# VHH binders against o67189, part 13

Target 1, 350 residues: o67189
Amino acid sequence: METTIFQFQKTFFTKPPKERVFVLHGEEQYLIRTFLSKLKEKYGENYTVLWGDEISEEEFYTALSETSIFGGSKEKAVVIYNFGDFLKKLGRKKKEKERLIKVLRNVKSNYVFIVYDAKLQKQELSSEPLKSVASFGGIVVANRLSKERIKQLVLKKFKEKGINVENDALEYLLQLTGYNLMELKLEVEKLIDYASEKKILTLDEVKRVAFSVSENVNVFEFVDLLLLKDYEKALKVLDSLISFGIHPLQIMKILSSYALKLYTLKRLEEKGEDLNKAMESVGIKNNFLKMKFKSYLKANSKEDLKNLILSLQRIDAFSKLYFQDTVQLLRDFLTSRLEREVVKNTSHGG

## First folded at step 4 (VHH)

Design p24 (framework vhh_7nfr_2)
Fold by ESMFold2-Fast, scan of step 4:
Structure p24 (fold): chain B 350 residues (1-350), chain A 122 residues (1-122)
Amino acid sequence: as target 1 above (350 residues)
Amino acid sequence: QVQLQESGGGLVQPGGSLRLSCAASGFTFSSYDMSWVRQAPGEGREWVSSISDSGGYTYYADSVKGRFTIARDNVKNTLYLLMDSLKSDDTAVYYCATDYFDSLWDYGFDYWGQGTQVTVSS
């Protein structure tokens, strides 16, 4: 049996399949997690987790065949993580692999779910033991949803709550979460609670409310604010990132990468190269990121970008050579920029 | 307005064949996985078949595998179900559905038409 996670989730809980062993794999890990959460709710005490890197061979075989003693010989849902590590433990012995396949084929009292944290390639699926599992059990794939489908799912959820979201607010939310369904669920729920009375969501409101705890996504917000020279908001976001345990070196890495790409784009622009082609050459391929990078290029001169790069290199050197606090050096940098903006925007005359 | 209009049902004898069609409008058809779902008299809805947005992947319920073929035409915005070797158990109203979450939180189907009746009897 080969099927999608969508179809499997619906059929398993309404009309259980005859197959007893399933491989769950795919790029959209959130969908697998959602299925397993419903499975745990249904089976309760009869939901069992095995870790392939920790379990012995004999314990593994026993766990697959034994029914739950809680509630008297009821079937179990047995979920297996790190199955690849278990296979490495068995080694290259043909006899041991054949025994594993026989045990899996003969599961009749329990349901067994082998969970992978990534999409399996055709070569892996056509190799033992998964080749045999495909013949007597099921292969369930959680394929990546298209960006258009994810966008429509988010819009539909807001519409169901009577909320109108502005186009720039929606695009910001999608980019902030990197189209990650788990992060989108959390942020959309917060935004729905916030917008309960007003029923309209603007970009400023999304930025204020939809602060993700995701390390990489929140760093993107910080970088965006800094490159648009909103140093006051950048300082607030930096403090939040550090309070949630995001590593300063990760912040520096992403910021430095963006600064170098922008400087490269300025150089290519001076040489008369097409901006869209230049952006693609540095890995900026989607239309929203191209729009953002155009805004960054407009907000920063070549000299601004050169000075930013030099300042970031100085922060890195001082933290490494003199063992100075990277966070404090970064705060000092932002504070000095904020003070210069205040001076620039004040009247000259007395 | 999003609309799905089913057609092609009818009365056939066991072993007969039918072709169901679903005309889609009001949304970007080529961006959505599509499904056929049926409901027999006195029973709940049963998933029959699904096709990916590109048409590259197809999936079938065990009860229809080898007898039914799902297909799509993204230029014409049309979904098809080719039904061979029909059995009395295939008697149901057949619905064309978008493959989507009920919300971001649950799986589900949007039904935009009234379905098409398939009756298999002697």
Scores: ipSAE 0.015, ipTM 0.356, lowest interface PAE 6.7, mean pLDDT 79

Design p25 (framework vhh_7nfr_2)
Fold by ESMFold2-Fast, scan of step 4:
Structure p25 (fold): chain B 350 residues (1-350), chain A 122 residues (1-122)
Amino acid sequence: as target 1 above (350 residues)
Amino acid sequence: QVQLQESGGGLVQPGGSLRLSCAASGFTFSSYDMSWVRQAPGEGREWVSSISDSGGYTYYADSVKGRFTIARDNVKNTLYLLMDSLKSDDTAVYYCATDYLEGFWDYAFDYWGQGTQVTVSS
């Protein structure tokens, strides 16, 4: 069956379809994320995430058929990311693809959601295994929304709170966010909180408050880029954060927290602890954050993380004890690269 | 403020036909994908059909495909469901619904019509 994310979301939670396997794709990724959030709310512990690049073929098939650790009555929502990478592991052998299609067709106890982070082309949808999935399962599309529709949504949200937004203020907000629903939601909620006493929102106010949006989004982008070792992009984002008035100590605090959690996870892995259990023990319980931390663990060795922590401690010490500029020390670290363990006035010490 | 008013339901014999209408007000109807959803006695709500904002794309549940036709008139702000070859299983209250972009923002799934009763008796 083919349907839109809007209709699928309505029907799935009221009268679930008999189909068990769904492909979620499209340009409006925020709508897919909101659907998955509601799905996680409904299924709780029975919400399972699989990573196609990490999972073995046998583990994959077991996860699709598994009903409960205590036996047979509880339905799961199985969400699959990086499905394309799983297909690459199966190779181009016809028999392996036929087995995959047969397993997907015979899913009876669970709902399976294959999630793509972009809109699939007609050629990909017409090729196996998605061609077969379209026949026994469903293709759910999150199509691009019109600019007018998004504008009306934003206006409605302000009006519901009794806030009048000036036309030039609204247009600035829409252009600044590029009509991105996730960014608009965050900005509108922030602006509503700001305007609660005034009941009018001017262009000057939007410019001042919306300045802080890029600030918040970029903090986690910086940490992400650094932990994935994209130092060139990390330096550019760092410069933007500083130009927007973000305090360097805030950046250091978030980065240090992540580095320490990652190092702890490497230690627990070394001791033979289960990764999922280990992540929960350090406070990583949300599936999105678990996904990001898995990526960080793949990108960094235990020694990389030890060196990062030591470098961050030295930056903190030099800024406090010698009144050195934290931003310059952090830039020096990034340009020297993690693999060299060099910081200004440090002789590559432990 | 948004209002959806369904009409056209009634009692009909198996094999008969009905035309449902939904009058929309309080929003820019031509900017919304529209749908028909039904609820049979003692059952949950079941999606029946959807139509894109332009009317260029239509989608149907397998149970009604080939028998029902969804249509819209953006000038009159009206959604239609033309129901042919009606079966006893089609007996339900039929609701008109928007795509609820607002519902995605707030996680809402409520339908904004009172519904119209369709009874197919034999």
Scores: ipSAE 0.088, ipTM 0.436, lowest interface PAE 4.2, mean pLDDT 79

Design p26 (framework vhh_7nfr_2)
Fold by ESMFold2-Fast, scan of step 4:
Structure p26 (fold): chain B 350 residues (1-350), chain A 122 residues (1-122)
Amino acid sequence: as target 1 above (350 residues)
Amino acid sequence: QVQLQESGGGLVQPGGSLRLSCAASGFTFSSYDMSWVRQAPGEGREWVSSISDSGGYTYYADSVKGRFTIARDNVKNTLYLLMDSLKSDDTAVYYCAKDYFESPWDYGMDVWGQGTQVTVSS
């Protein structure tokens, strides 16, 4: 079965499904975490976590079939993280895949949840063992909530604390985090602490607190540095983002969106169209974002943006078709760009 | 005082159509995701469909996908479920549900209202 996390969450706790094995994936990771929290509450001591990078093959197969020994034979909820690492350990040979698929198909006593930290691509879902899991189990997707709903949730959190946030400040915060609920939770908590006495948040205050007070770095800091051609700092920020659990595909998605908007703006600029009207046509209405995009347009030629888009398409293709590390491909891209800038600077006595 | 009042249920023949309505009051309707949940005789509650606060995103249970359409009117504070190609398995009490809000980062659905009975029978 294929379903959404909204359908799955409500249905599982009211009328448990006949299926026993589920894949949880999606862009809205906080919804998956919310589901798992409720699952932990329901199962208590019968909630079992397996780490695919740590567990042996024998222990893995045993854990899927065994029931709780203490308090009698009871159904368990078995939650598996780092399943991709388990698959690497198992190998990609047909016999090992067939064994795994048979074990998963024959789970009858427990519920098994295979949790991914990002949205799976069509190729991954169409490949074994997930292709077979879709036939006898369920694929559950946590799709991104509407931007309007996320905006209202953030406003509600500030309102609960008696804090008035300026519209420009709110829009900046939402764009900075790319509407990511986990990032928004962290940033909103910092801003609430900051504004606890004054009960007002301005754009300047959000800029200061969101970038400066946290050890967490934002995806938009990386995008900003890259588009301003500060590749050395961009590499350092990329490493920080990955170490803090930001998925490479999210970084790619945000970067690609910005590159495409900038390329469109360059085309409109060539036609002699008004830049402010052009920006609004591609969804850039906030004065802060307009200022940033003007800086990006000044820093990048049409050819620079075309080359960026083609490089991002190549990274996407290589990660999907050849299972290459997206982070390493991004690093290679940035290093290549840095080398080009060093050559230019050296020609001027640098 | 949050109130949800469902209506539009009734007896229909297999293959027929019904339009359910849910009139909402006591909260800012346009700020909440809304859902339809049903309960068949002798069974637990089954999620049917959800719609985002703006109406921009809709979600459906596999059992109703392609047959049911969820919609909302934020001016009238009303949620709708258009049910086409009804089957005997669709016989249930249908409840309008509002997302509950315990924290900004914790989403749930709670079933509110008295429900409206849908019976699909010859």
Scores: ipSAE 0.000, ipTM 0.189, lowest interface PAE 11.8, mean pLDDT 79

Design p27 (framework vhh_7nfr_2)
Fold by ESMFold2-Fast, scan of step 4:
Structure p27 (fold): chain B 350 residues (1-350), chain A 119 residues (1-119)
Amino acid sequence: as target 1 above (350 residues)
Amino acid sequence: QVQLQESGGGLVQPGGSLRLSCAASGFTFSSYDMSWVRQAPGEGREWVSSISDSGGYTYYADSVKGRFTIARDNVKNTLYLLMDSLKSDDTAVYYCAKEDLPWDYFDYWGQGTQVTVSS
C-alpha cells in the first residue's frame, strides 16, 4: 500500500488498516511528528521505541516477535528510528535480509512504524527490504505543503487568538522561518504570548521578539544591518551570533549570496530591465524581501557592492591561505567601515 | 461567517448513483484542502475523500476507491462527490469539511445531506 501521511492519519485512528508494518518518510517531518504524537497518546505504555543504531540484531528480533500471555493481549505500537543503521549491521548477507523480511511480514498483534527523517529516493524504496514492505505493508509519504497554505494557516492561528498581524510582519515571519512548519509553530506561539494583551503585531514587534527574546540571533538581521550600513549595530549582532555558536562560514555564505544578487540587480537595472522582473530572476519573489532589496540597492552603489564582494573573497582567502580567524577578519572589515563613517559624519566644512 | 451548505442526497437503490454538492462561503475556498466525511446511524464519523486546494491531488478511503470521485470548482466555490455503485453500507449523513493542520482535525460547518441506499 502506498499513501500520503494526510490520508493515513485520517483513516488510521478511525478504521485501522489490515497492514501491520509501515514506512513513514517525506519532506514535511512536522506531519510525521504530529502523527507519532497522536499515536503515543493512543497507545500510552504500549508505545515502544527502538533505535536501529543502538539495538543488536537479537534484541531487535526479540522485540518484534514478543508475545504476552498475562493480560497483555493489548495491541502495541513499535516505532523504529535509524533503521538504515540497523540495515548496515546486517550487511549484504542474503540470508539475514530474508530473515528480516519474514519477521516483518509475520507481525500480527502489533503495529510497526519505520520512521525516516527525510524523503526516501526511488532507489531505496525499490530495494530490499522496503520493496517487500511495500507489498505486505504500507509506504506513507509526508509531501511538502504549498507556501499559500502555510501562510493561511499562520494567519488563522493569529486570528483564532484575536491578534491582528500586519501584512509586512507576516511576510517577515514567513521569510525568517523559510516556511518551516515547526519553526513557524514555535515563533507563532512566542508572538501570541507577546501580543496577548495588545492584540496587534507590527513588523517592529516581530523583529524585536525574534532578536531580543530568542537565544538564537538571526544571521539575516546581521546581513540587513550591514547592507544598510549600520556597522555599529552589525558589529554588535556579529558578536552575538558568534557567542551563540553560529559558524562564521554560514555568515559568509549568506552575505556573499546577497552581495552577488545585489550586484546582478544593479547591472540589470543599468541595462533597463524592470526591477521587479529582475528580482524574480534571481529568486526574490516575496514582497517583503523585494522591499528589503530595494532598500539595499538604494543604500549601496555598484562600486560599494563590488568592493563588498572583493572584501568577502579576501576574507575567505586569508582564512584559508594564512590560517587567519574568519571572525576577526569580519570584525576588522566592519570596524574599518565604521571608522570611515565616523570620519565622514564628523567632517563638516573645509 | 464561514458557511458550508451540502445538497444532493436522497434515497437510491443499491447500484445507483448520486452527486453531492457543497457550496462554500465566508472564506477563500481556493486556498483550502476540502474533505467529505460521513456518519452512519449509530457509528462514529468516517473520512471519505479529500482534494487539494488546486484540485491536483485527490485521496480516497479504501471503502470507496473506484466508486467515488471528488472534484471542485474554485470559480463557483463548490465541492462535489460523485458516487457510483452505491451499497447499503454507504448509508450515512455526508458532511463537507474544511481541512486544518495537522490535518487530523476537521471543521464541520454544514448540516450535512442524508444518503440512504435501500431497496
Scores: ipSAE 0.000, ipTM 0.258, lowest interface PAE 10.6, mean pLDDT 79

Design p28 (framework vhh_7nfr_2)
Fold by ESMFold2-Fast, scan of step 4:
Structure p28 (fold): chain B 350 residues (1-350), chain A 121 residues (1-121)
Amino acid sequence: as target 1 above (350 residues)
Amino acid sequence: QVQLQESGGGLVQPGGSLRLSCAASGFTFSSYDMSWVRQAPGEGREWVSSISDSGGYTYYADSVKGRFTIARDNVKNTLYLLMDSLKSDDTAVYYCAKDELPWEDYAFDYWGQGTQVTVSS
């Protein structure tokens, strides 16, 4: 049997299948975890987890056949992680693999779920023991959801709690998490806890709440503030990033990438190229990033971007050649830019 | 506003064939997995078949596998169920459903009026 996690989830709890052994794999790990959470809720003490790298061969076979110790002889849900490591312990001998296939085929008293943390390739699915599992059991795939479907899921969750999310706040949250459902679940739950019913979530509120959780999210916030010339807030965010253990080289890599893309876009615009087409050529394809890059281009002259690139190259050289602290060099850069901005906004004669 | 309009049902003899259609509007049809569910007289709703957003993956209940075919046209925003070798047990109101994914549970969101299929001898 081959099916999706969505269909399997619905079917398993309403009309349990005759098959007893299932492989769960796919890109949307959140959907697999949602299924396993409901499975644990249903089975309670009869929910058993096995780790393929730790368990012995005999313990493994016993666990598949043995009914629940707690509450009398009851059906178990047996969930297996690191199955690949268990297969390595069995080796390449034909007799050991044939025994495994026979034991899996003969499971009658329990449900067995073999969980992979990634999408399996055709070669793995067409090779033993998974080829045989597909014939007597089921292969369940958690396919990646479309961006539009993920957006609607997030909107629905906020709406259920009486929260109205501004469009720019929603787009920021989706880009921030890269449409990753597990990250989105954590961030949405935090935002719901932050906002009471009938509140509006603004971009500033999403930025403030979300900043405390993800390394990549935090670096994006720093880069955004710097490119929009909010140097005071950028300094505060930088200090927070370092306090959270974000490596300075990670910050430098992302900032340098953005600065180079922006400089390229200025050059292409100068030559009369269409801005939207130019942005796609440098890898800026999503609507939120296109809007942000337009804002960055408006906030920065070609000379500003050239000076940023040269300053970042100098910071990199000084940290490598003179073993100087990259964080302190970045702080010095931001402080210098803040002072320049103050001078620019004051009228002086001479 | 989400709307699903089923059609193509009717009275048919055992062993006959029917083609059901569902016209979708009010949402980005090509972004959602779609399903057919049915409700026989006096019984609960039963899932029949599902198709992925691209049409690349199809799934069937054991009771209809080999007899029914689910298909979609993302240009026309239309879902189809091709029903062959119909049995009296297939008598039901057939609903097309936009698949919804709540954060904790999976469910079908029914927005169609349904189309009646009656298989009589």
Scores: ipSAE 0.015, ipTM 0.412, lowest interface PAE 6.7, mean pLDDT 80

Design p29 (framework vhh_7nfr_2)
Fold by ESMFold2-Fast, scan of step 4:
Structure p29 (fold): chain B 350 residues (1-350), chain A 122 residues (1-122)
Amino acid sequence: as target 1 above (350 residues)
Amino acid sequence: QVQLQESGGGLVQPGGSLRLSCAASGFTFSSYDMSWVRQAPGEGREWVSSISYSGGYTYYADSVKGRFTIARDNVKNTLYLLMDSLKSDDTAVYYCAKEDYYWDESGYFDYWGQGTQVTVSS
């Protein structure tokens, strides 16, 4: 079956399709991530994320057929990212592709979602294995939204909250975010909170509240919460990032970079170097980021940072050497940190 | 205010053809994906076909693929459904729908007209 993400999401949760395997692709990635977020909400623990660049052929086939141990009848939603990399590992041999197609065609107990981070070309869709998937499963496209639709989406959200936004303020917000729906969602939520009492947003207010939007805003939120030791909120944000298709390696890279910079800053501080000069030497030149790093330094001892770095190195090693799930290892780390914080507060509280 | 006005339905014999039209007003038609949805007597609404805002992409339900063609005229703000080889199972009220989203899936909605009745019978 071929359909739009709009039609697919309207029917999937009310009248589930008989097809079990779906390709999600398109220019408007925000709509795919919104669908996956709703899917995760419905399936809970039965929502499984796989990374095609990390998973083996046998592990993938097992994940497609495996259901809840105690549930029987309890289906899973299996989501695979980076499927192109999985296909490269499978090789060019016809027999290997035929096996994959047969396994996908025979999925009966679970739903499988193959997620692409871009719009697939006609050539890709007409080539195996996607040509066969289109026959026994579904191809779901997230069409690009026009600038006018994005503008109306933002306006409706403000109107739902009783907030009147000036035309110049709205246009500035749209241009500042480049019509990126994920960034718009985050900025609109901040502006709604700001205007909750006054119910009016002027250009000056938007300029003050909606500072420059950077890529990976949600990853920065996760790192911020973790470094400020709010592990409970960090776990929730991590779950959101993974459900939205943010790769675990991207999260690990940013977190590792921050931890190493903070450790270096602790060393330079001990040496008696000026903090502002030290920050600039490790690439922290923005005043907002300098403020954040000062908060991180206050919240973390040198020993805390050393332990974080060692834990991150261990997660990286275990994911590579033992093919362990990076996300689960990161969740285990956060849970362990939350438990240690509780123990320290209890034993020291008197 | 969004308004959609369907027309072109009627009584036709099996194997016949009909051309449905939907006149759109109250929004920038060329900026929105559009759909046709039908409702047969005693049944829920069934999606029939969708077309992207540019007209570059079209999609069809398996039950109508190869028999129906969706088209749009962005200059005239009109959506079309060309129905060939009509079957008794195509008997339904046909609705023109403007596809729209909120920030989450629970908030999405369609704007619908009164519909146009298609009856396929001898």
Scores: ipSAE 0.282, ipTM 0.706, lowest interface PAE 4.3, mean pLDDT 82

Design p3 (framework vhh_7nfr_2)
Fold by ESMFold2-Fast, scan of step 4:
Structure p3 (fold): chain B 350 residues (1-350), chain A 122 residues (1-122)
Amino acid sequence: as target 1 above (350 residues)
Amino acid sequence: QVQLQESGGGLVQPGGSLRLSCAASGFTFSSYDMSWVRQAPGEGREWVSSISDSGGYTYYADSVKGRFTIARDNVKNTLYLLMDSLKSDDTAVYYCAKEDLYWDESGYFDYWGQGTQVTVSS
């Protein structure tokens, strides 16, 4: 059988299928995780996880065996991760692959779910053992959701909590997260907690709450390193921020704001304005921030800041118009800057 | 307001053909997967076929595979079911369904139209 995760999720828990072995794959991993969470809830202690990279062949077959000899067993849900790594152990052993197919075909009392963390290519699905699984079991695909469907899902979540979200606030949240369901879940739950009493979310509130940063993961540290031209450390901090779930658009927003303020300060400095007074005019009133901005002004010429602004505008445009990865564009920018500083020091040294 | 309106049903002899249509309004049709579901007299509802939002992927119940073809026109906001080699067992009210998701709830919710009756009889 071949079906979508949508149809499979609906039917499995209402009219369980005759098939006993399923492959779960696709681009929209959040939907697979949602299905597996409900599966775990239904099966409880009869929910078993196998890791294909860790398990031995004999342990694997024992886990899938019928155990009526030992007084019988309640129906189990067996979930297999890293199945590809298990297959590598059998890669050129045709007899072992045939044994695997036979064991999977003979599953009668349990359900087996082979989970992939990406969308499988046609070559993989048409090769053994998945070719045979498709014949006696099922292939379940989690296709990418449309932007409209993701928007309706988020809107529904706010509505069920009695929260009215302004259209501009909703659009901003969707753009900020790049329609990533995992990031949206985190931000939506945070916004629901924030709006629990007043039951309304404005654009200003979303901008404030959604862009909050953890004390141990600091977007301002990244901006500081970049503006001080420590590109090597900036790259490392960028990777850390992304790994902890900070959205690239959030990083770009803060960086762009700082670059524009610094450029404005350079212009006011040229006109002979008092620097302290100028900083206050652009919202920099904290003595610590004033000290930092003075350091940034010393480290960057007016042309440096103009080029930074232009580069950030280009990254934003390429991300939006050509669907380019903002993180990769930002990494490319930092790497280019690092290389230019190395060349500059080498060529000017003699 | 979501509205789905089915048409094209009727009386046909075994081995005959019918084309069902579903006119959709009140939502961005091109962004949703669509399905056909049928209900035979005295029976529960049975899923028949689904089509992805782009039309690039189609899925069929074993009972209709090779005989039915699901299609969509995203410009006209219309879903189709082309039914060939009809059997007496295909007699049912056919419903157009829009798939919808709940954030933390397992499963999905269908929006249903009024249905269109298909009768396969000699």
Scores: ipSAE 0.013, ipTM 0.375, lowest interface PAE 8.1, mean pLDDT 79

Design p30 (framework vhh_7nfr_2)
Fold by ESMFold2-Fast, scan of step 4:
Parts: sequence; structure tokens; C-alpha cells
Structure p30 (fold): chain B 350 residues (1-350), chain A 122 residues (1-122)
Amino acid sequence: as target 1 above (350 residues)
Amino acid sequence: QVQLQESGGGLVQPGGSLRLSCAASGFTFSDYDMSWVRQAPGEGREWVSSISGSGGRTYYADSVKGRFTIARDNVKNTLYLLMDSLKSDDTAVYYCAKEDYYWDESGYFDYWGQGTQVTVSS
């Protein structure tokens, strides 16, 4: 069976499926986490977590087949993380992989959930053992929600608490998180608590509260400084963000989004299109962001933006393909830009 | 304000057919996945079918697969459920639902309108 996490969550808790083994994967990891939280509430002491990198083969098979003896042999929900590491542990031995598939096919007393922390590609799903799981079990995908749906979800949460959010404050929050639901949940809850008495959220208030550290550092400040070519301050802000637990991928997503929009706007300017209409066509509708983007366009040539995009693509590729530290690659990029700025200031030609 | 208006239910004989409609207003229809949910007398609510905002993906409960077809007209802001080979077990009130997600839960439906009653009997 193939289905979405939304449909699976609704059906599983009302009319549980006949299938016993499921693969949970997708881009919206927060939706998988919410499903697993509901599962833990339902199963309580019968909710079991297995780590594929730590568990032995025999312990793994025992956990899938045995029911809880507490309270009289009850059904368990078995959740498996790092399944890929378990598969590596089995190696390339055909008999061991065939045994795994047979054990998974014969699960009758428990529900088994194999959880991936990313969206699986078509070739992965068509390879064993997932190919067999698709035939006797289910593949459940957590598809990415549209930006409009995420925006409406955030607005609904504020509305439930009687809080009115200014459009520029909302857009700032959405852009800072790159529309990441888990980060949005944490920031929205923090902002709801902050605005509990006044019932109004302005851009200045969101800037102070969302992603705040004791020195008023935030992801938007980093992006702003970088796009305005203040690389020295950008490096300091980056170090503060990392030291306070802001993930480098969040920074990269926001920066990449801005760079691509700016490049598109440069192309539309060359064609003689109205800048305000052009900005709205790429999703920049609030006056604060329009003002900021006008500043960024003045500070950066088309070549500057092209070079930024290429550098960001290189950082992303090196992080993914060679497992290089994203923070260090980003620091190297900023340091290189700072060095070019110093050279430019000691020569009048650039 | 979001409004969903269901229609097309009625009494049919086993093996018969019905077409349900849902007229949507108050939101950008094409941005949302839409679903049909039913409730039989004395039973809980059961999800029947879903369609993506673009119409490119459709999903069905095992109990209706091969017999029901979900469709949408994004120009007319209308959702449809074409019901073939109806069985007595299909007797229920059918609700049109806009899919929504929440921080503390995912995959819940906002039900609008009173639903439309489908009765399959001889």
C-alpha cells in the first residue's frame, strides 16, 4: 500500500490496517514526528524504539515477533531508526537479507514502523528490502506542504489565541524558518506566550523574540549583513547563531532563497519590468521585504548574485557528496569575500 | 469565511450510482487537498477519498477502491465523488472536508455543512 502520512494517521487510529510493516519517509519530518507522538500516547509502555546501528540481528528479530508480557501479551508498536545502518551490518549476504524480508513479511502480532529522516528516492524504494515491504506492507510519505498552507496554519494558531500578527512580522517569521514546521512550532509558541496580554505582534517584537539570543542576533540579521557585504559582522553573527544552536542548513536555505529571488529580480529589471510588480511575482508582497530587497539589489551586481548562487550550490554539494562541515564551508566563503573586499579597498579599480 | 456545501445524496438500490458535489468558497480551492469523509449510523467517521490540490494524485480507502472516483474542478471550485456499484455498507452521511494540519496534531479535517445523506437499500 502507498499512502500519505495525513491519510495514514487518520485511518490508522480509527480503523487500523491489515498490513503490519510500514516505511515512514518524506520531506515534512515534523508530520512524521506528530504521528509517532500519537502512536506513543496510544501504546504507552508497548511503544518500543530500536536503533539499527546499536541492535544485534537476533535482538532485532526478537523485538519484531514478541508481544509485551506486561498486562497479558499485548500488541507493540516497534519503531526503527537508522535502518540503513542495520542493513549495512547485514552486509551483502543474500541469505541474511532474505531472512530479514521473511521476518518482516511474517510480522503478525505487532506494528513495525521503519522511519527515515529524509525523502526516499525512487531507486531506494524499488530496491530490497523496501521493494518487498511495499508489496506486503505500506509506504507512507510525508509530502511537503505548500507555502500558502504553512502560512495559513501559522495564522490559524495566532488567531486561536486572539493574536493579530502584522503582515511583515508574519513574512519575516516564515522566511527565517524557511517554512520549516518544527522551527515554526517552537517560534510560534514562544511568540504566543510573549503576546499573551497585548494580542498584537509587530515586526520589531518578532525580531526581538524569534531566534533571539542575548545579543539580539538572528538568522535574518546574518542574511542582511551578507547581502549588504558587511562580511566582518556577518562572520560574528554566524558564530553567535551556531553557538546558540541554530542549524547551518536553516541558514543556507534562507540565504539560497534570497539569492535566487534577487537574481530573478535582476533579470526582470533588465527586461524593463516594474520592480514592485516583479517582487510580488516572486512572493515578496510586504513593504518591509520590498525595502530590504531594493537595498540588496543596489548592493549587488548581477555577477555578484550569480557568484553567490554558484558558491552556495558548491557548499551544498560538498556538504552532501563529501560530508564536509557546512559551517566551515560557509565561514571559508565569508572569509574569502572579506579578503576580496580588503583587496578592493587598497586598489581603486576593484 | 470558509464554506463547503454538499449535495447529491439520496436513496438508491444496491448496485446503483450517485454523484456527490461540494461547492467551496472563502479560500483558494486549488491550494488545498480535499477529502470525502463518511459516518454510518452508530459508527465513527471514516475517511473515504482524497485528491491533491492540482488533481494529480488521488487516494482511496480499501473499502471503496475501484468503485468510487474522486474528482475536482478548480475553475468551478467544486469537488466530486462518483459512486458506482453501491453497497448497503456505503449508507452514511457524506461530508466534504478541507484538509488541515496543526502543531499538536496532523491530518485532521475541518468539516463544513451538514453533509449529504446516502442510503443504499432495497
Scores: ipSAE 0.014, ipTM 0.315, lowest interface PAE 7.9, mean pLDDT 80

